# VH-VL binders against TATA-box-binding protein (tbp): the designs that were tried, part 10

Target 1, 182 residues: TATA-box-binding protein (tbp), of Cenarchaeum symbiosum (o74045)
Amino acid sequence: MLDPRTRPRVVNVVSTSDLVQRVSAKKMAAMPCCMYDEAVYGGRCGYIKTPGMQGRVTVFISGKMISVGARSVRASFGQLHEARLHLVRNGAAGDCKIRPVVRNIVATVDAGRNVPIDRISSRMPGAVYDPGSFPGMILKGLDSCSFLVFASGKMVIAGAKSPDELRRSSFDLLTRLNNAGA

## First folded at step 17 (VH-VL)

Design z84 (from z80 with heavy chain T31N Y32F)
Fold by ESMFold2, look of step 17:
Structure z84 (fold): chain C 182 residues (1-182), chain A 121 residues (1-121), chain B 111 residues (1-111)
Amino acid sequence: as target 1 above (182 residues)
Amino acid sequence: EVQLVESGGGLVKPGGSLRLSCAASGFTFSNFWMHWVRQAPGKGLEWVGMIIPIFGYTKYNEKFKSRFTISLDNSKNTLYLQMGSLRAEDTAVYYCARYDYSGSTYYFDHWGQGTTVTVSS
Amino acid sequence: DIVMTQSPDSLAVSLGERATISCKASQSVDYEGRSYMNWYQQKPGQPPKLLIYAASDLESGIPARFSGSGSGTDFTLTISSLEPEDFATYYCQQSHRYPYTFGQGTKLEIK
């Protein structure tokens, strides 16, 4: 039986925020740690990656920002705050506050053994398993979550909006797999 | 308020093509699975296929797989149904529907008003 | 494919009286004590509207006069006291296996 309390490991968090102001394209083009090309996306965004970031932050001229590549919510929000500070210090944006929002948490769960997804998918209603097209079984979860389950026992949880939602979703997934004969 | 609005229907000659759109509002598109269902005049409902936006994965009723393609644009919160090699029997109202899981079953909890495709000489 | 067969194809019922619609699946749509079977109402020129999911669970905002019962392959939709707004076509739908399939519909006419 799988342990439903197995802790999922976060591998990516996408978060967003809004500076509520336009950002200077000219200043972004001149900033260190910022990649900006007027020919790309009609010049509507730049990409900030400072030494402290694991991922990066996309900054739109509209003032909207997207953080990707962080491995926790705290780190993801930290990237947005660092990008804000970097923009302000370099004169690309005025002094401001931001309120980051989590958009997507992707995490993995490892069963530590093979899972018989051929047999499980034939029993579980709503399971999507077309091995000639994609090697994993796909399930809809509660709330915002969706799951991938591979025969190796590797699993992916995507779509969670909070660590608590991720924990409940992981418990739900593993319980459903156990009930299906995992 | 959850809202689904289909568009792009119209009159098409046999062998022609159309792209239908489904604009979603009141929810984050990537958090749900999205389906197309059609209904020929005076007939019942027929499942066409679906997309899982978070993974970009599509699945089709095998009847339509080679002629129909489902895609999405996350930036516009919009679902598409590209239809090709259209035949008279493809004449129908096409609905997009939101799909969810209650913990006990799966169901279509919201439907658009539909867009009409007529295939005629 | 799971074939969903409704009976009758149409029925006429007087206002205030009881209407019963049957749906039979070609194979069981149950799993772990739950039925993967839903009921929808469709009025002319409108999309389907979810009434009941999991065979017997009433969707939020649906009047209590609607109820569902059954399991396995045999399911029933009941309207305990017919109102004028209940004139519509009713569809059962299984969510057990892809492709998802609907019954052919039952047209409810006010006598």
Scores: ipSAE 0.776, ipTM 0.890, lowest interface PAE 0.8, mean pLDDT 91
Fold by OpenDDE, look of step 17:
Structure z84 (fold): chain C 182 residues (1-182), chain A 121 residues (1-121), chain B 111 residues (1-111)
Amino acid sequence: as target 1 above (182 residues)
Amino acid sequence: EVQLVESGGGLVKPGGSLRLSCAASGFTFSNFWMHWVRQAPGKGLEWVGMIIPIFGYTKYNEKFKSRFTISLDNSKNTLYLQMGSLRAEDTAVYYCARYDYSGSTYYFDHWGQGTTVTVSS
Amino acid sequence: DIVMTQSPDSLAVSLGERATISCKASQSVDYEGRSYMNWYQQKPGQPPKLLIYAASDLESGIPARFSGSGSGTDFTLTISSLEPEDFATYYCQQSHRYPYTFGQGTKLEIK
């Protein structure tokens, strides 16, 4: 039996924030922490990466920002704030406040043992499993979450918009697997 | 407000192809599973298939698997149904529907208005 | 495939009266104490509208005069007191196994 209390490990947080202003492509391109190429994405965005960031922040000339690669909500928001700071300091954007929003949390859950997805998938309503096309069993979770379960016992929870949602989803997933005979 | 708007329907000859679109507003497809369901004139509802955007996975009714393809453009928040080798019996209103999970069961909580496909020589 | 069979195909009922529609599945659609059965309402020129999910749970915004019951293979949709806007076609649908399937529909007409 899988322990429903098994803690999910966040591997990626996607968050967004809007500067509510246009960003100077020229100024952004001149930033040492920014990768900007007019040939990339039609010259509409640049990537900011500093040593303090776990991931990176994509900055659109529209002022929209996307943080990826952080392993916590705190770190994700931190990346957005840091990106804003660099943009402002380098004159690419005017001074402003941002309001980061979590868009997606991706986490992994390890059952610590193999999960017989071949067997249990046929028992679980709504389960999607076709080993010929996809190696894992897919389940729809609560709220905005979806689950990917591999035979190895490694599982992915995607779509959560908060740590609480993630925890609830993890519990739901493990409970459903147990009920199915995992 | 959640809204789904289908388009792309029309008259097509047997053997032809057609791509339907479903534009969503009020939510993002990435957070949901999206389905296509069709309804022949004066008939019931028939499940066509679905897409799981977050994992890039599609599942089809075996009846349509060889002829229909479901895809998604996240940047446009638009769902597509590419139909090929169309037959007269494919004449129907095609709906896109949002799929959700209550904790114990699954249902379609939102539907588009549908778009009409007529296959005729 | 799970075949869903509704009865009757059509039903004429007077305003204010009770309407009952049956749906039978070719195999059980129950799992872990829940029935993967939903009911939808469809009016001419409109898409289906979710009424009931999990056999008996009322969708938000749906009037309380609608109710669902049943388990296993036998399910019932009941409208306790018909209102003018209730005359439509109703469909049951199973979410137990792919492909998801619908009943053939029951047209509820005013007597």
Scores: ipSAE 0.853, ipTM 0.939, lowest interface PAE 0.6, mean pLDDT 95

## First folded at step 18 (VH-VL; from z83 with heavy chain T28D)

Design z85
Fold by ESMFold2, last read:
Structure z85 (fold): chain C 182 residues (1-182), chain A 121 residues (1-121), chain B 111 residues (1-111)
Amino acid sequence: as target 1 above (182 residues)
Amino acid sequence: EVQLVESGGGLVKPGGSLRLSCAASGFDFSNYWMHWVRQAPGKGLEWVGMIIPIFGYTKYNEKFKSRFTISLDNSKNTLYLQMGSLRAEDTAVYYCARYDYSGSTYYFDHWGQGTTVTVSS
Amino acid sequence: DIVMTQSPDSLAVSLGERATISCKASQSVDYEGRSYMNWYQQKPGQPPKLLIYAASDLESGIPARFSGSGSGTDFTLTISSLEPEDFATYYCQQSHRYPYTFGQGTKLEIK
């Protein structure tokens, strides 16, 4: 019997924001901790990674920004704020405020044992399991969440927009697996 | 509001190909599972296949045996159905449908208006 | 594949009267006390519209004159008092197992 209250471990948060202004390609090319390559996507973006970032921030010439690789919402938003400050300090953008938005939280849950996904998928409606094509069982979850479940007991929750959604989705997943004979 | 708009249908000779588009607005298709369903003239509905955008996973009705390929373009919030080696039996209205989970069961809660594919000599 | 069979193929009913449509699945579409059965309405030149999911749960915005019942393999859609906008073709659909399948349709006509 799986514990439905098992806390999922966040492995990636994607968040976005918009500077609502164009960003200077020349300044990005010259500033530290920024990789700007004219040959990539026609020079439409640069990548900022300061020493304190878990992941990185992609900055588009349009002023749009994408934060990836952080393991919490706070850290993901922190990366966007750090990138804004870095751009302003180096003259690549004018001073501004941003409103970060979570786009995707990916987390893992480990059952700590094997899960009989072949048997479960044969019983559970809507389960997608084609082991010759992909080794995991795929389930649709509440809200924007989707799940991967592997025979090893490793599970992935993707698509959550908040820690509260993630918690509810994890509970839903584990409850459904228990009801299906996990 | 939620809208699904299919396009790219038309008249095609047997053996030809077409790419259908399904543009989503009012929601991000990456947050949902998306399906293609078709309806031949005067006939019922037939499931074609689906995509789970967040994992990039596709599943097809085995009837089509990869003559059809589902793909996506995240930058345009748009799904595609690439159809090859078209046959007269592929003549139908093709619908894009949004798939949802209520917390207990599954259903298609939104459908596009469809795009018509006619395969004829 | 689960075969969905509707009856009748066509039904003529007067405005204000009651209509019932049957749907039979070739195998049970139940799981854990729930029926994975949906009903859709389709008017000519339009896409299907969800009416009922889980055999009996009314979709948001659908009038209370629509109801669904049944379990296992046998399901019915009932329209308690026909209105002009109800003349359409109705499809049942199972969401129990891939490939998802639909009934052949029941055309509801003015008598």
Scores: ipSAE 0.795, ipTM 0.898, lowest interface PAE 0.8, mean pLDDT 91
Fold by ESMFold2, look of step 18:
Structure z85 (fold): chain C 182 residues (1-182), chain A 121 residues (1-121), chain B 111 residues (1-111)
Amino acid sequence: as target 1 above (182 residues)
Amino acid sequence: EVQLVESGGGLVKPGGSLRLSCAASGFDFSNYWMHWVRQAPGKGLEWVGMIIPIFGYTKYNEKFKSRFTISLDNSKNTLYLQMGSLRAEDTAVYYCARYDYSGSTYYFDHWGQGTTVTVSS
Amino acid sequence: DIVMTQSPDSLAVSLGERATISCKASQSVDYEGRSYMNWYQQKPGQPPKLLIYAASDLESGIPARFSGSGSGTDFTLTISSLEPEDFATYYCQQSHRYPYTFGQGTKLEIK
């Protein structure tokens, strides 16, 4: 029996924000902790990674920003705020405020044992399992969430928009697997 | 407001090809599973296949897999059905439908208006 | 594939009267006390519209005169008192196993 309250481990949070202004490519090219390459995306974005970031922030010349690689919502939003501050301090953008938005939380759950997904998928309605095409079983979850379940007992939850949604979806996934004979 | 709008239907000769589009508004495809369902003139509904956008995974009704391909463009929030080797029996209205999970069961909660494909000599 | 068979193929009913439509699945569509069985309404020139999911759960915005019942292989859609907008074709659909399949439809006509 899986413990439905097993806490998922967040492995990536994608969040976005908009500076609502254009960002100077020239200033980004000169900034510390910023990778800007004219040959990448035709010079339409740069990548900011400071020592305090778990991941990085992509900054588009349009002023849009994407935070990836943080392992919590707080850290993901922190990366966007750090990127904004870095751009302003280096004159690549004017002073501004941002409103970060979560786009995707990806988390893992590890059963610590094999899960008989071949047998489970034959029982569970809506399960997608075509092992010649993809080795995992795929399930639709609540709200924005979708699940991958592998025979090794490793599982992925993708599409959550908040920590609360992630927790409810994890509980739902594990409960459904238990009921199917995991 | 959730809306689905299909386009790209038309008259095609047998053996021809056609690509249908389904433009979505009011929601992001990455948050849902999306399906194609068709309806021949004066007849019932037939499931064609689906895509799970967040994983890029597709599944088809066995009779269509070799001739039909489902794809999407997240930047345009648009679902595609590429149809090849068309036959007269493929004449139908083609719907895109959003698939949802209630917490217990599954259903199609929103449908587009459909686009008509006619295959004739 | 799970074959869904509706009866009758068409039904003529007067306004204010009760209509009953049956759907039979070739094998059970139940799992863990829930029926993976939906009902849709379709008017000419329009897409299907979800009425009922899980055999008996009414979709938001659908009038209370619509109800669903049944389990296993035998299901019923009931309209308790017909109104003019209810004359349409009705489809049952199973979401238990791929490929998802629909009944052939029941056309509800004005008597």
Scores: ipSAE 0.796, ipTM 0.903, lowest interface PAE 0.7, mean pLDDT 91
Fold by OpenDDE, last read:
Structure z85 (fold): chain C 182 residues (1-182), chain A 121 residues (1-121), chain B 111 residues (1-111)
Amino acid sequence: as target 1 above (182 residues)
Amino acid sequence: EVQLVESGGGLVKPGGSLRLSCAASGFDFSNYWMHWVRQAPGKGLEWVGMIIPIFGYTKYNEKFKSRFTISLDNSKNTLYLQMGSLRAEDTAVYYCARYDYSGSTYYFDHWGQGTTVTVSS
Amino acid sequence: DIVMTQSPDSLAVSLGERATISCKASQSVDYEGRSYMNWYQQKPGQPPKLLIYAASDLESGIPARFSGSGSGTDFTLTISSLEPEDFATYYCQQSHRYPYTFGQGTKLEIK
């Protein structure tokens, strides 16, 4: 049996924040930590990446920011704050406060063994499995979560808005799999 | 407040095509499974298909798989139903519905007002 | 496909009286002690509204006079004391297997 209390490993956190002001494309482009090319991105956004960031922050000219690639909520919010700091220091944006919000947490759970999704998918209500179109079994989870289960035993949990939602959903997923005879 | 607003319905000739839209607001559209359900005049409800936005996966009623396509635009929080090779029997009110899981079952907890499609020569 | 059959097709009941609607599935919609059965209410010109899920759980905001019971293949929707706003068409729906299917509907009319 699978251990329902297996801790999911966060692989990506998507968070957003708004500077509530337009960002100077010229100033942003001049930042050493920013990749901005009007020809490539249509001048709509730039990407900020520093050695301290696990991922990167996309900064739109509108002032909207999206953090990706962080492996924790704390790191994700940290990326947004760091991006803001660089923008302000370089005069690309005026001093402001931001309010980061988690939009999506993606995590993985490894069963450590194969999961017979071909067998259990036919038993589990609501399970979606079509190996001809998609290699994994998909399940709807609690809250805003969705599950992807591969035959290898690798599982993806997406859509969580908090670590608590993630833990609750992971427990639900593994419990459902056990009940199905995984 | 959760809102779903369908549009794009109208009169179309047999063999024609039509794209319906469902504009969602008041909730995180990208993390919900969205379904299309239709209802012929004076008849019951028929499941058309659904999309799982976060994985980009769609599933259809086999009855419609060859003619209908479900898609979405996350930037607009809008769900689409592209219908082709329309037939008279496709005349119906088309609803978009939000799908959720309680831990006990799956259900459609929110529906749009529907948009009417009339296929007639 | 799982066929959902409601009974009766139409029902006339007086205000204040009890209404009972049956729904039968062509195969069991139970799994691990849970019934994947929902009930919806639909009024003319309006979309369906969720009333009951998991056969017997009352949706938030729905009056307590509505209740659901049953398991396996046989389910019942009960309105203990009819109010004027309860006259509508009711549908059962299974969420056990794709494609999801609905009953043909039961029109509840005032006697």
Scores: ipSAE 0.836, ipTM 0.941, lowest interface PAE 0.6, mean pLDDT 95
Fold by OpenDDE, fold request of step 19:
Structure z85 (fold): chain C 182 residues (1-182), chain A 121 residues (1-121), chain B 111 residues (1-111)
Amino acid sequence: as target 1 above (182 residues)
Amino acid sequence: EVQLVESGGGLVKPGGSLRLSCAASGFDFSNYWMHWVRQAPGKGLEWVGMIIPIFGYTKYNEKFKSRFTISLDNSKNTLYLQMGSLRAEDTAVYYCARYDYSGSTYYFDHWGQGTTVTVSS
Amino acid sequence: DIVMTQSPDSLAVSLGERATISCKASQSVDYEGRSYMNWYQQKPGQPPKLLIYAASDLESGIPARFSGSGSGTDFTLTISSLEPEDFATYYCQQSHRYPYTFGQGTKLEIK
């Protein structure tokens, strides 16, 4: 039996925020913490990465920002605030306030043993499993979550928009797997 | 407010191709499963296929697998149905529908208004 | 594939009266005490609208006069007291196995 209370491990948080202003591509490109190449990105965006960031922040000329690579909501929001700070300090954007929003939390759960997805997938309503095209079983979860379950016992939970949603969905997944005889 | 708007329907000759679109708004498109369902004139509903945007995975009714392709553009929050080798029997209203899970079962909780495809010589 | 068969194909009922529609699945659509059966309403020129899910759970915003019952292979949609806006075509649908399938529909007409 799988422990439904197993804690999922967050591996990536995607968060967004809007500066509500246009960003100077020229000024952004001059920032030492920014990677900007008009030829590669079509001049539409740059990537900000500092040593303090776990991931990076994509900044669009429109003022839209996307944070990726952080392993917590707090760290993800921190990245957006840090990116804003650098943009403002370097004159790429005017002083402003941002309101970060979590868009997606990706987490992993490890059963620590093999899961017979070939057997249980035929029993679980709504399960999608086609080993000829994709090696994992896919399930729809609560709220906006989706699950990917591999035979190795490795599982991915994607689509959660809060830690609470993630926990609820993880509990649901593991319970469903137990009921299916995993 | 959740909205789904289909477009791209029209008149096409047998053997032709057509691409339908479904523009989604009011929710994070990438975090939902999206389905296509069609309805021939005066007939019932027929499941065509679906896509899981977050994984980019598609599943089709075997009846359509060789002729239809489902795709999406996350940047536009738009779902597509590419149809090829069209036949008269493909004449129908095509709906996109949002798929959800209640914690017990699955259902289609939101549907577009549909777009009409007519295949005729 | 799971075949869904509704009965009757057409039903004429007076306003204020009770309407009952049956749906039979070619195989059980139950799993772990839940029925993977949904009911939809469709009016001319409109898409289907979800009424009932999990055989008996009422979708948010749907009037309480609608109810669903049944399990296994036999299901029923009931409208306790018909209102003018209830005259439409109704479909059952199973979400137990792919491909998902619908009943042929039942047209509810005013008597």
Scores: ipSAE 0.837, ipTM 0.940, lowest interface PAE 0.6, mean pLDDT 95

